# Ledger of designs, part 9: miniprotein binders against Probable plastid-lipid-associated protein 11, chloroplastic (PAP11)

Target 1, 187 residues: Probable plastid-lipid-associated protein 11, chloroplastic (PAP11), of Arabidopsis thaliana (Mouse-ear cress) (o81304)
Amino acid sequence: CSIFANPAQRAKRKLLELISEEDRGLRTQKDPKKRDEIVNAIESMTVIGRSSITTDDSLSATWRLLWTTEKEQLFIIEKAGLFGTTAGDVLQVIDVNKRILNNVITFPPDGVFFVRSDIDIASPQRVNFRFNSAVLRGKNWELPLPPFGKGWFENVYMDGEIRVAKDIRGDYLIVDRAPYNWTESFV
Key: E = the ipSAE of ESMFold2; O = the ipSAE of OpenDDE; V2 = 0.75 times the mean of E and O plus 0.25 times the DockQ between their complexes.

## First folded at step 7 (miniprotein)

Design x4 (from w2 with I43M; at its last look DockQ between E and O 0.86; V2 from the best seeds 0.68)
Fold by ESMFold2, look of step 7:
Structure x4 (fold): chain B 187 residues (1-187), chain A 95 residues (1-95)
Amino acid sequence: as target 1 above (187 residues)
Amino acid sequence: SPETYLEQAKELLREAKELARQAVEEDRAGNYQEALDLYFQAMWKLFRALFELELALEQETDPSRREQLERLIKELEDKIREYLERALQLEEKLS
């Protein structure tokens, strides 16, 4: 047997341990040393995931945020209290066949902010996206927004439980598969 | 750049003030659904401005300018709380 058996499991365990108490990244923003440790662990996952196809049908899922460096998402999460609420699950909802990605921030019990995007597969690990619109919705109201913008992200590691990505802005995202499917539809 | 963030925040603030003015007019006229929608539009503009100001503050090193930004941030947070309070009252009226 090889002394390198289970390198993915060891690297994954280390990464998940490093992010477990970081409040989805809010605490990391104020701790550059911790951020560097997590980024180094992500680079280890990148090596393990090299040459994997991470843009097939298994990418289609409701993904829940475990950790990110993206400042706008973290700002929304941090400041939810200004609106008398808290941020619940933060999601990335992907359907590869339909070429759709929704970025979602929930505000229980009734609130949600989500951004609709078109996507296309650029390479075995890279997804291009273009923002189409955004919605901020409460109990009795909805505010549609027409954002413009585009970019890409690369899923540098993906398995049956988690996905690790980096994007055009140099931000990182770590998510797991939600045990439910999120949809924007009303009853 | 810091100037870009400040420029974006100023435009968002201008838009928010106009939306809030319209919200108050509709509120006074008894058009509560219209007022509610306008208050949330104003709050969203204020929140976006708040993000731009926080980015500007992150890059600002002059203590006096940092203090001015912090005061403006506090003012915007207070306005968001004010509009939210009224919006929640309007939601209850519309129940």
Scores: ipSAE 0.668, ipTM 0.861, lowest interface PAE 1.1, mean pLDDT 88
Fold by OpenDDE base, look of step 7:
Structure x4 (fold): chain B 187 residues (1-187), chain A 95 residues (1-95)
Amino acid sequence: as target 1 above (187 residues)
Amino acid sequence: SPETYLEQAKELLREAKELARQAVEEDRAGNYQEALDLYFQAMWKLFRALFELELALEQETDPSRREQLERLIKELEDKIREYLERALQLEEKLS
């Protein structure tokens, strides 16, 4: 039998195929039809993951952005060239036990923008977060930026490879487990 | 609304220019690290302003207003490049 024999595997494969050439969501911004297709695929994954716990210890990881509708993230990626750099991996680093969420945008080789947050598990799928601080760091300099806001996201699906989330603003996030562990000392 | 985004962008631009002015003063005084920090703060505000203008442009249908937004976007981008160049020069002084 095929490795994609069950409905969950097929749905996952379909989602990954839809986002594979969307440049983390930049191309989707200009393609409402594609966006609708991806959102529909996400809804299918939501149904699949409805009874699962997606806020346990398996949530602790370095998650790498595959696709998002979040405009601020996409804008940073798109406009990185204005600052003489390009965006590398975009990460969510989560430690459930320490109740920490770090949002990270890398600018190789030395640049990084990261936002520190505290988190609280609100339900089997919902994570509340509160921003504490933000830092823009270069090779030999560091700039603190004002923190902003609080909110929540729901991990509507998660497995050993990917996580699908929807946040308080209605934006979507698809991430995979990065092949490395990011820390503040990583850069 | 586009008007709201435009006004927010203009305010951020004003703030950025003030920070850049301060950076120039610090540079002249030999306080290169402070000047560097100020330029990056200025660029951050310009970047935010640019985001606001892009949001305005997405919603603007009037050709004349769109042209105005596009001109202002160009101005902001040019200023970001200018401030970045100055910041890089300061980094050299600190090395």
Scores: ipSAE 0.583, ipTM 0.836, lowest interface PAE 0.8, mean pLDDT 92
ESMFold2 (binder alone), look of step 7: mean pLDDT 90; pTM 0.885

Design x5 (from w2 with Q41L L88R; at its last look DockQ between E and O 0.97; V2 from the best seeds 0.71)
Fold by ESMFold2, look of step 7:
Structure x5 (fold): chain B 187 residues (1-187), chain A 95 residues (1-95)
Amino acid sequence: as target 1 above (187 residues)
Amino acid sequence: SPETYLEQAKELLREAKELARQAVEEDRAGNYQEALDLYFLAIWKLFRALFELELALEQETDPSRREQLERLIKELEDKIREYLERARQLEEKLS
């Protein structure tokens, strides 16, 4: 009997159930009511996680996209068919000690789009970033692209499985730890 | 505003047309790697323009203007497909 189940466990389960079947956020864009429900669940995670430090070395990982509201990333995912492919895993690759973040969209079997960023820790939960370069790569070619943008994100909840973040634009991100490590030298 | 996004899309389209013109010039000169790079840059500009048009459509409420934006989006997708086919042909020449 468990009448005192951990509030974080209940909030986390609710959030993960709400984002299931949302196609990483593509469906949510068309359903404002569902978006509101997910955002409310994220605010519950924010309250649960407020006392934690989410910018220590445990942030260093290959993080895999479960759900987002960010329109440009969702647009790229949705339009992968124009390029004869589908979007595979979408990643944030973070190394706190090296102060780097790579945002990655994979396009199996050989394609990848990634953006290199520098990061710095602004507070116990906030990370600043600045894009420094971008690359589009296929099987036998590579194209550097102009970088754009800077900002911050705040990891409002993080545990051994998932991370929940908000950013400067008011967008949300939910990721899990990928079962592999991504590096640009292999892709 | 829809007009702001449309302005940005027009500039991106103008830049893409110039890059494509240069790509054709390099292709005719037999400089296939240079042509390929220019086509990918043109495609990138077109893709960014497509995103701006989608943002404009999101804000547009007039049915007539919405239909015009949807037609422009389709035309831009067709142009992306055209340049991608040319890029694929150039990749084969370089293999």
Scores: ipSAE 0.632, ipTM 0.850, lowest interface PAE 1.3, mean pLDDT 88
Fold by OpenDDE base, look of step 7:
Structure x5 (fold): chain B 187 residues (1-187), chain A 95 residues (1-95)
Amino acid sequence: as target 1 above (187 residues)
Amino acid sequence: SPETYLEQAKELLREAKELARQAVEEDRAGNYQEALDLYFLAIWKLFRALFELELALEQETDPSRREQLERLIKELEDKIREYLERARQLEEKLS
């Protein structure tokens, strides 16, 4: 039997295939057709995940960016070379029990930009967040940056491998479970 | 609108230049850590300005205005590189 025998598995595979060559969304910015295809695939996943709880303990993880439409993140990734570095993994580190969300952009080997947030579970799929602080860290220096904003995102689909989310601005996020656990002392 | 983004970028650029000016003063005074912090803040402002200009460029259709934006983007990028170099020099003084 095929490992993609059911509609949910096929939909997931289709989504992953669509984003696999999109460089986390950088290429999609210039390809409206591709964007529409990906969004349609996300909507399919939304239907699949409609009755699921996506804010329980299984949400606690180090999530790694696979694809997004969020312009600020994409801009940072794109312009990393301007600073003589390259963006590594982009992460969302969530601890539901501690009510913490850290957004992280790594710049190997020593660079990291991370934003600390508090979260609140608003519904079975919606997470409210409030930014508390932001830090840019190098090998031997650290720069605090002004925090900004609050909002929410909805995890419209989540399983043992990936999470699909839509936020208050209408942007989309697709992440997988990273093979490591990021902490502030990680770098 | 492109005009709004441009104005925001210009303000950020002004702020960045002021921070850089302060950094120079702190450097001359031997306050290298303070100078370094100021340059990093300046670079942050420039980076934000660059983002605003890119947003403006995405929406701008007039060729002349697009050319102006592209020139400003280049200027900002050059300034970021300049301030980064100054920051590196300060890091050497602190080591």
Scores: ipSAE 0.599, ipTM 0.844, lowest interface PAE 0.8, mean pLDDT 92
ESMFold2 (binder alone), look of step 7: mean pLDDT 91; pTM 0.902

Design x6 (from w2 with R48F L55E L88R; at its last look DockQ between E and O 0.93; V2 from the best seeds 0.66)
Fold by ESMFold2, look of step 7:
Structure x6 (fold): chain B 187 residues (1-187), chain A 95 residues (1-95)
Amino acid sequence: as target 1 above (187 residues)
Amino acid sequence: SPETYLEQAKELLREAKELARQAVEEDRAGNYQEALDLYFQAIWKLFFALFELEEALEQETDPSRREQLERLIKELEDKIREYLERARQLEEKLS
């Protein structure tokens, strides 16, 4: 059958093809059939990634959003025009050794919204998080916002290029490694 | 449920209204940095209220209630635009 040889590479290629035209998930929200196809492809990746360690040092990276079902994040991306801009890269910046994670939405040229959190490794594939604070930053100003929430996500598949995750709310996240490093201290 | 989203939106709107009231007071007093910070806090409360209302609308099937939600959503978007315009004017005063 067509998946007999190189099953991991074929499953990965299928997943990436399915999400390539979905505008990071905005189009998927309006297409339940497409969502089901992507979720089925994610299930294939979880089988391939089962028992792998996805919380080692290689998790520390600037991860760039390829696709998600998280409604709040998608709403911010979709409504960026209300603020006179468009959402740029959407990032998950993880440092396992420092036990921190920043969720980031960029709004070029100068805007950014990010949420700081503490993390801890709960298992070979599960990361617990707790939000510390949120920040909205513009050209000449910065506004701290109240923190909210805690939970976990599970990296069901990770390799040198992509990461596939499921979280406590039943949402999915697919990211790749950005070709740059993001920090809140550098513009 | 639509009722849960509507309850959360109402709380956010109450908070936004108080922040906006404070922003206007600081603006009138010439405390432009303070006003700017308060306007942005109000804007973010309105934005999250907008999210809750959009979720309520997605689950609402009654035509009359849908029309009411759509009207409220439009009013919130207009209010966000209004506060963003004032925030831009304040940034010019502070530059």
Scores: ipSAE 0.617, ipTM 0.841, lowest interface PAE 1.2, mean pLDDT 88
Fold by OpenDDE base, look of step 7:
Structure x6 (fold): chain B 187 residues (1-187), chain A 95 residues (1-95)
Amino acid sequence: as target 1 above (187 residues)
Amino acid sequence: SPETYLEQAKELLREAKELARQAVEEDRAGNYQEALDLYFQAIWKLFFALFELEEALEQETDPSRREQLERLIKELEDKIREYLERARQLEEKLS
């Protein structure tokens, strides 16, 4: 296909195809072979993005989870039904200028779990973060939760559509730019 | 190790049960908001316990031990549902 003529486009397409049926990573947990394939594809994207800046203003966005290996997030998604709900979009809301990172798990129509963090740009690709607070909110109630410390992630690739990141624990994250802007008043 | 995860889960379960006990007392006293908060805390601990047990199960190869873990997981899930129902009832009282 002519629209995927260059190596970067082909690598991106391959990655997206690999994760398209993996239910944000839930299915990958049970498929080591698929995980290896996806990780290899991520490494290819890392090489492609090696000299790029992935922490500039273009990082400011509402990012939507496409795939991750992070066990805690996957567990929440998987067990949402236990609480009589289902997980909607999982988001990373980043504002580079305000130095804010909000991790959000939505539970439509009214439920939301979000964690507030401060961030610092450590390098052209690395973001340091520190958790400040976490809240679980329902229709008419709110429960504060303890914070979870600090760490970093590196955006090894980013373009107008997706971002690929690796964090301090060795977990991977693939997100796209959500078609909406999430705020704390969104729900 | 699976044993470590199991012990951590058991401790969280114990703590959750204690919180639920306190919630019942607060409910009887008419302190519905406090009772609700306690149930939410209990549910949160049970949720973490469930995570620990799932991690234990992932690493456990002994069939007998796996069966034990599965039973305990079911117990935790049942308690989560129970406490959620109690919480919903309290929310109705507060509305």
Scores: ipSAE 0.528, ipTM 0.818, lowest interface PAE 0.9, mean pLDDT 91
ESMFold2 (binder alone), look of step 7: mean pLDDT 87; pTM 0.860

## First folded at step 8 (miniprotein)

Design c11
Fold by ESMFold2-Fast, scan of step 8:
Structure c11 (fold): chain B 187 residues (1-187), chain A 120 residues (1-120)
Amino acid sequence: as target 1 above (187 residues)
Amino acid sequence: SPETYLEQALELLAEALELAAQAVEEDRAGNYQEALLLYFQAIWKLFRALFELELALEQETDPSRREQLERLIKLLEDAIRLYLEAARLLEEGDPEKALELLREALELARRLLEEAKKRS
C-alpha cells in the first residue's frame, strides 16, 4: 500500500507510473503538460538523491531506456519503421572501471546502432563524456560513422532498480537495469 | 536558427546524392557488395538530413514555411523507403530491379534538394 511506503518509494512509484505509457518519451513530446508533470517528479527524485554518490561501481550496468526528452534518440526510435523494423531495447552500457559508456539502439532481428564514448568521473554525481566512434551495423554489413560531441550528465538519483539523469543540454533520461548484459559481438 | 539546420540538411542531401550515384555505377560494374555499402551510406546521410529538417521545423513559426518543411520531410521519408527497398533487392540478387528503384529514389532526392535550395 502506498500509504505505508516511505517518501522516496512513493516519489519513485509516481515517477514510474507517469512515464509508463509515454512510449519512451515520444508521446510526451506532443504533451507539454505531461512533460511538466514528469519533470516535477524528476525534481522530487533529485531532492531525494541529493548528496548521494551515483558514480560509484554500481553505475556499471546495462541500462535500458524507460523515458527521455533527448530529441535525436527519440527521432531514431520513431523513424525505425522507415527501415522496415521497430526499435528494440535502447541501452546505455556503462563500465566505470574501464571508463566507457556505449549508447546502443537495437533493430531486431539483426540491426544495431551504437556510439562509443570515453567517460571521466567529475564528481559524486557528474560524468563527463566524449564520443569517439559510432557504428551502424546490419546482418552482413557495418558502417563506421564519424564521432561527434562531448558533454556531461549528472545522475541525480540512482538505486538498485533505476537511474535518473540530466545532461548538459537540459535533457532528462530515466533508465532501469536491464535483465541482461549487452556486449559488442566480434567474429 | 532554421537556416542553420537547412544548410546542414542540404549538405547531407548533396553527399547522399553523390553516394547513390557511386552505388549505381558499382552495381552496373557487377560490384554488388560495394554498391550495397554505398547505398547504406547514402541512406544514413538521408536519415541525418531528415533529422536536421525536423529540427528546422521545430524552430519555424511561419505557417507557410512549416507546410513546406512538412512536405519536404514527407518526400525525404519516401526517398529513404525507396533506398531501403533497393538495398533489399540487391541482397536478394535482383540488381536490375534494384537499379530501377535507385533511379526513382535518386530523382526524389534531386527534387528534394531543389526544393530545399529555394528555401535558403
Scores: ipSAE 0.322, ipTM 0.646, lowest interface PAE 3.4, mean pLDDT 83

Design c12
Fold by ESMFold2-Fast, scan of step 8:
Structure c12 (fold): chain B 187 residues (1-187), chain A 120 residues (1-120)
Amino acid sequence: as target 1 above (187 residues)
Amino acid sequence: SPETYLEQAKELLREALELALQAVEEDRAGNYQEALLLYFQAIWKLFRALFELELALEQETDPSRREQLERLIKELELKIRAYLLRARALELKLSGDPEKALELLREALELARRLLEEAK
């Protein structure tokens, strides 16, 4: 924290501090007051980011989940133990030029669940997506799952460190740029 | 509403049962690879049903109905584990390890016994 930082840097630091110990959102699900506080901080980021372009080439990255309200992802993370594993990094891999977005949940050492999507840039902040395929993969096996659905999300704030988004269901997503690139590898 | 989630869970449970019965038929026919895939599909349906029950529990305020949902959730978790052990046993049959497959089948039966005890 710094008293000499501009309002945008202060708002970002406050948001990151609020989510730092929320176990990617699992703890927040049991604490409505904390959820409201985080949502208010997200609204501050939305104000700061309004009129900015968040769908340009800088959106292309391996994004790592820091916090979300999305119940489906959180449920998978929480229940990984039923399958004798623990969720590792949860990623959103975006390539604007290839028009792809893959949602990835890793299960070290060998497991992964990922959903492939096509994307269209609808506006300076809105991305439309359509699911193509879903796969649950272990060390020597792969189970294709039926893909379903399409939607949109809006990147309400994005910089060199983080991205903040809202989606068609009213869920929130906060991610940072992972220190590595995830690739769909079969070796 | 809790009722909507319960309806969706019930439908997923029916689909899972159909897949599991097909898996049993394929296993009996010696089609282990097909049986394995059917068990994985059944497990996925059970996992989705578990999610729907958790959503129902979040919205339910009646103590008696909450207790019923908690019981159903525990039963589904044990069923998922039992199906995973059956799937693993089929993997071992495919790899030529029938002794290990038998051990996992016995673990699945023990989980089924535990499920029946908790139902009491």
Scores: ipSAE 0.568, ipTM 0.780, lowest interface PAE 1.6, mean pLDDT 87

Design s11 (from x2 with Q41E)
Fold by ESMFold2-Fast, scan of step 8:
Structure s11 (fold): chain B 187 residues (1-187), chain A 95 residues (1-95)
Amino acid sequence: as target 1 above (187 residues)
Amino acid sequence: SPETYLEQAKELLREAKELARQAVEEDRAGNYQEALLLYFEAIWKLFRALFELELALEQETDPSRREQLERLIKELEDKIREYLERARQLEEKLS
């Protein structure tokens, strides 16, 4: 009577299925029932990842947004049409050894908004960050913006495919490993 | 509290108005590169103000105040489009 089903893989597939048509979280903002289902699936991932180290070298990657509850990122994605564009990939580029984290929103064909941060590894799952600078870049211009605040996030689950995080404001972030590496010259 | 978001929005709007005034001044003077950057900085401040106003609207329960916020949001979206149209013209002119 041995069970060979991998509960972690099933829980991950369920989470990815739940978020697959949520437009990175925009649809979820108007659907409390769906939000609760996703949060419950995240809690399952949190249990599975409880004792794991999610702040090691494997955290270094170009992470691509799949779903979030973070209102400011969703607002930027939603309102990109005011500027005659749509948001492309939303990325979090992390290099643990350099202690940097850059948040990137692309606006095809020529635009990008990115925020540079320093990070500090506080525990096996917690990362502290401080925003250092922000840049809005267009076709033939670049506008530096003042630095912002600071915070922390906890990677409650991470594997070779996805990362699930919760931040200081209680917001959730689900990302996958992008099939490309982003650099500041990429856009 | 809606008031916290409204206070933040007011400060952003004050900053945006001053940047827009400077953008128009540089534009009239023929300083198109400087005008372009000032227009986009004003647009950025207006966009941040829009975010704060939408957060205030989410928490506002009074129908009259909600209607006032919705009108202000619409006016700011139109102002962003107006400044963006001019900024795009300058962007093409400078290409």
Scores: ipSAE 0.696, ipTM 0.869, lowest interface PAE 1.0, mean pLDDT 89

Design s12 (from x2 with Q41Y)
Fold by ESMFold2-Fast, scan of step 8:
Structure s12 (fold): chain B 187 residues (1-187), chain A 95 residues (1-95)
Amino acid sequence: as target 1 above (187 residues)
Amino acid sequence: SPETYLEQAKELLREAKELARQAVEEDRAGNYQEALLLYFYAIWKLFRALFELELALEQETDPSRREQLERLIKELEDKIREYLERARQLEEKLS
């Protein structure tokens, strides 16, 4: 970390360094000490972001997963090999004005699993969501799946590079802005 | 509790078995498109059951129950591979 950086820059650098080799959270699941360090770093980001608006139009983006504690998502990533594939980028595609959020797991070269949701902005940091539909798509086939459910998450910190969130189940999510925009026809 | 995850897994396994039964029936009848879809749905339900069993295993402290869960998990992974192999064959037939 730079001695010339302000506290926010230092806290952000520390968080990103802590998660850089955690395989999106898979390695962290068996390392309570590392999990505690990361959670403490997230709490520092929460303090920094405390009064900020994280649900404005800048939330609209293709967000790429860096780290999470969300067990179901990690399970899908870990078990991709059972299906003869590997997980590529894992994304949250948010459009605040259209009130949509799609959760996406890519399986290069041809596969994708995505879940469509509607969102409502509940506060400067809280987003409510409801699952509508899901699709598992391969090279020449598509399987509609019937997920349902609803919840909320709070973006406790957001800037031009990253977003840090905590959800209704107490899970954490750290994402960055992807260098591309994902659409349902992408992969 | 482990019991909650086990009950969810049990429900998913019942659904998966019925979908697999239908898949095999359609497959034997030569209805390959319908069979393929049903195999994929069965695989999805098995995969969901697998997740619930791994959550149960994470919370289980009894060695004999852990061994039972690990065996069931392995059996489900093998069943998923079996249905995936048949699905791949059906995809080739339908090309």
Scores: ipSAE 0.707, ipTM 0.873, lowest interface PAE 1.0, mean pLDDT 89

Design s39 (from x2 with L84F)
Fold by ESMFold2-Fast, scan of step 8:
Structure s39 (fold): chain B 187 residues (1-187), chain A 95 residues (1-95)
Amino acid sequence: as target 1 above (187 residues)
Amino acid sequence: SPETYLEQAKELLREAKELARQAVEEDRAGNYQEALLLYFQAIWKLFRALFELELALEQETDPSRREQLERLIKELEDKIREYFERARQLEEKLS
């Protein structure tokens, strides 16, 4: 029982329980009712996080995907089997002081897809980003892909454990702080 | 709309076909490093086209058009597997 939890801790626990068996969002795509429940829980977190600063130095971390509605990312995770693999951790590596955000998807044993971005802090909760480069890397090869696109996301809630964001396309992202730091040299 | 996604898929498939043609040409010439990269460029375009086709399928309500899209998606997945298997063989040759 959570009799000692404050309202923020209870709302966070409810959100994390709702997403715990959703396969990062893949199962949710088949279940609109579940999606609505999760979105309502995110809206509760948004209320709790309003007026907070979520773009300060504590945003710098290796963030690990827990759940998203972002169709392209989910498609990549779902279709990894076409390439004889399964997606490993999906990460956002953010460094506020360096003004960078790298999106990383690992494909064990040898594959990685990463997209490098520049970021600008636009407000206490909004981050603007611009893609710089994308790389698909395998065992003995590297394929650079042309960079394109820009957008923004808003971290509607962030604490020492999780971050909840909504982006320019109206997609949601829930991540936690990974127990490790990812660097490009690990690949 | 489904039509917008289909048009984007068509363009990506056209680009993928040309990259695959170049990949096969370099492969036949024994230029395995160049062929490998061209195969992966083709695969990337095919994968992007597959995504657009699935978005079109999600928005499509006509049963016969849905069936046509499902067939195209299946054929495209098979083509991706085929090219990827060749790319893996080339990667092994280059190790």
Scores: ipSAE 0.723, ipTM 0.882, lowest interface PAE 0.8, mean pLDDT 89

Design s4 (from x2 with L36F)
Fold by ESMFold2-Fast, scan of step 8:
Parts: sequence; structure tokens; C-alpha cells
Structure s4 (fold): chain B 187 residues (1-187), chain A 95 residues (1-95)
Amino acid sequence: as target 1 above (187 residues)
Amino acid sequence: SPETYLEQAKELLREAKELARQAVEEDRAGNYQEAFLLYFQAIWKLFRALFELELALEQETDPSRREQLERLIKELEDKIREYLERARQLEEKLS
């Protein structure tokens, strides 16, 4: 192993390697052993990120989904084919100063599922959220959907490349910083 | 529990049936814009019911009940495809 890599870099490399072919979590749902390996790697990141501030201005970004255990989001991705499409990038757009978090699932070429929420910074690692609107959008149509729910998530690790979170339901989320900034007129 | 997911699915299916009934009624009347929106509202309720049924299936251990749930899931997927096909036809009429 490279003597120049620090423990955080090694742990991060291991986590990213474990999730690299998990189809954003869909394959992991049928493999409890793989899930346990990934969760153990996340716990290592949690130890490394302990006492860090993960709710500062650096949290403001377009985050792209790499892996999750969140069943509802994975279900939407899996069932995109039922609608004659496939899920593109799955994004979480956060702006700490504006107190917003928008969840976006793209369905190329023209489809988007978009959920708006308000956020409140509760601690150095915890974010509270409340859904306020949802919409399913096609090329020439838009269907508003009822928004329900509120919760919290904790960013247990965050750096210039990735963010690792755990939420109120005990689900995990691993995202990276997208190479673009998403806006409502994009995709 | 499986029962909780099944009860949620039943309520969503009941709502979907009413929306689909209204969609068909508007469709028959030639009110294509209204029918299109109602079909998609019904599709959304069916899609939510499908999710609840998948969660119930994940928790179900009885082989006979699993088989019944798998059939219901396939039936719902077919119904979603049916409504989507009609919605696409209506979209063409509205373009």
C-alpha cells in the first residue's frame, strides 16, 4: 500500500471500491453480506469524520447519488423502465444559506421528478428537513404531487469529493460533488 | 409489518380506482386534457401501491401469500402500462 496515503484516504478508497458496481444500491438490496461490508466501511468513515463540521458552506453543492439503502428512491430508479425510460443522474441540490434541499431524479431526455424541501441546521453534522412540494415533469406537462414528511440526516463524513450521511430511518447515502450545477432549466 | 403495508396499498388502490373511473368518464366525454391529468394521478396512486406491495412481499415468509402478492404486483404493473399507453395517445391528440 502507498505509505503516502493517510488512513482517511485508504478508508475512502475502500468505501468507493465497495460501492462502485452496486448499481446505486439496487444490487446491494439482495446481498446482506455486501450491505454489511459497506456499512462497516461507512462506520470507519464516521469515526474519521467524528467532531468535524459537515453543515457549513461546503455542504452547498449539487450532490450526485453513488449509493444508498433508501428503498423508495431505489424503487423509483428500478421501476423507471415501467414508464419507458431509465433514471439518469439522481441529485441532491443543497444551498445552506438559502435553507433549501431539492431532490432530483432525471429521466432522460425530458423527464424530472423534483422534490423541494426546507432545511434547518441543527448541529455541526445534523440537518433537519421538511418537504414542501413535489412535481413530476415531462416534456410538455407537469403534475404536482402531494409533499409529505419531515426528518433529519447527519453528514457523518464530508470532504471536497464525497459526503456520507445517515438518516432518521437508519438509511445511508453516499454522494459525490457533481461536475455541474443543477438548475430547474437544466436536464 | 406486512399487514401495515397491505392496508396502505389497499387504500391507495381504492383511490386509484376512483381516479381511473373519473379519467375514463372524461375520456369518453372527449375532455382529453382532464382525462390525461386524471390518468396520471391514477398512475401515481398505483405506483405508490406497487411500492407498498413490494415492501409487504419483502416481509412475507409464507410461500402461498408470496405467490399471491407477486401476481398482484404483476397485475398492477400491467394496469400502469395500460393507463400509460392511453395517456400517451391522449398526449398525441393534445399536441
Scores: ipSAE 0.683, ipTM 0.863, lowest interface PAE 1.1, mean pLDDT 89

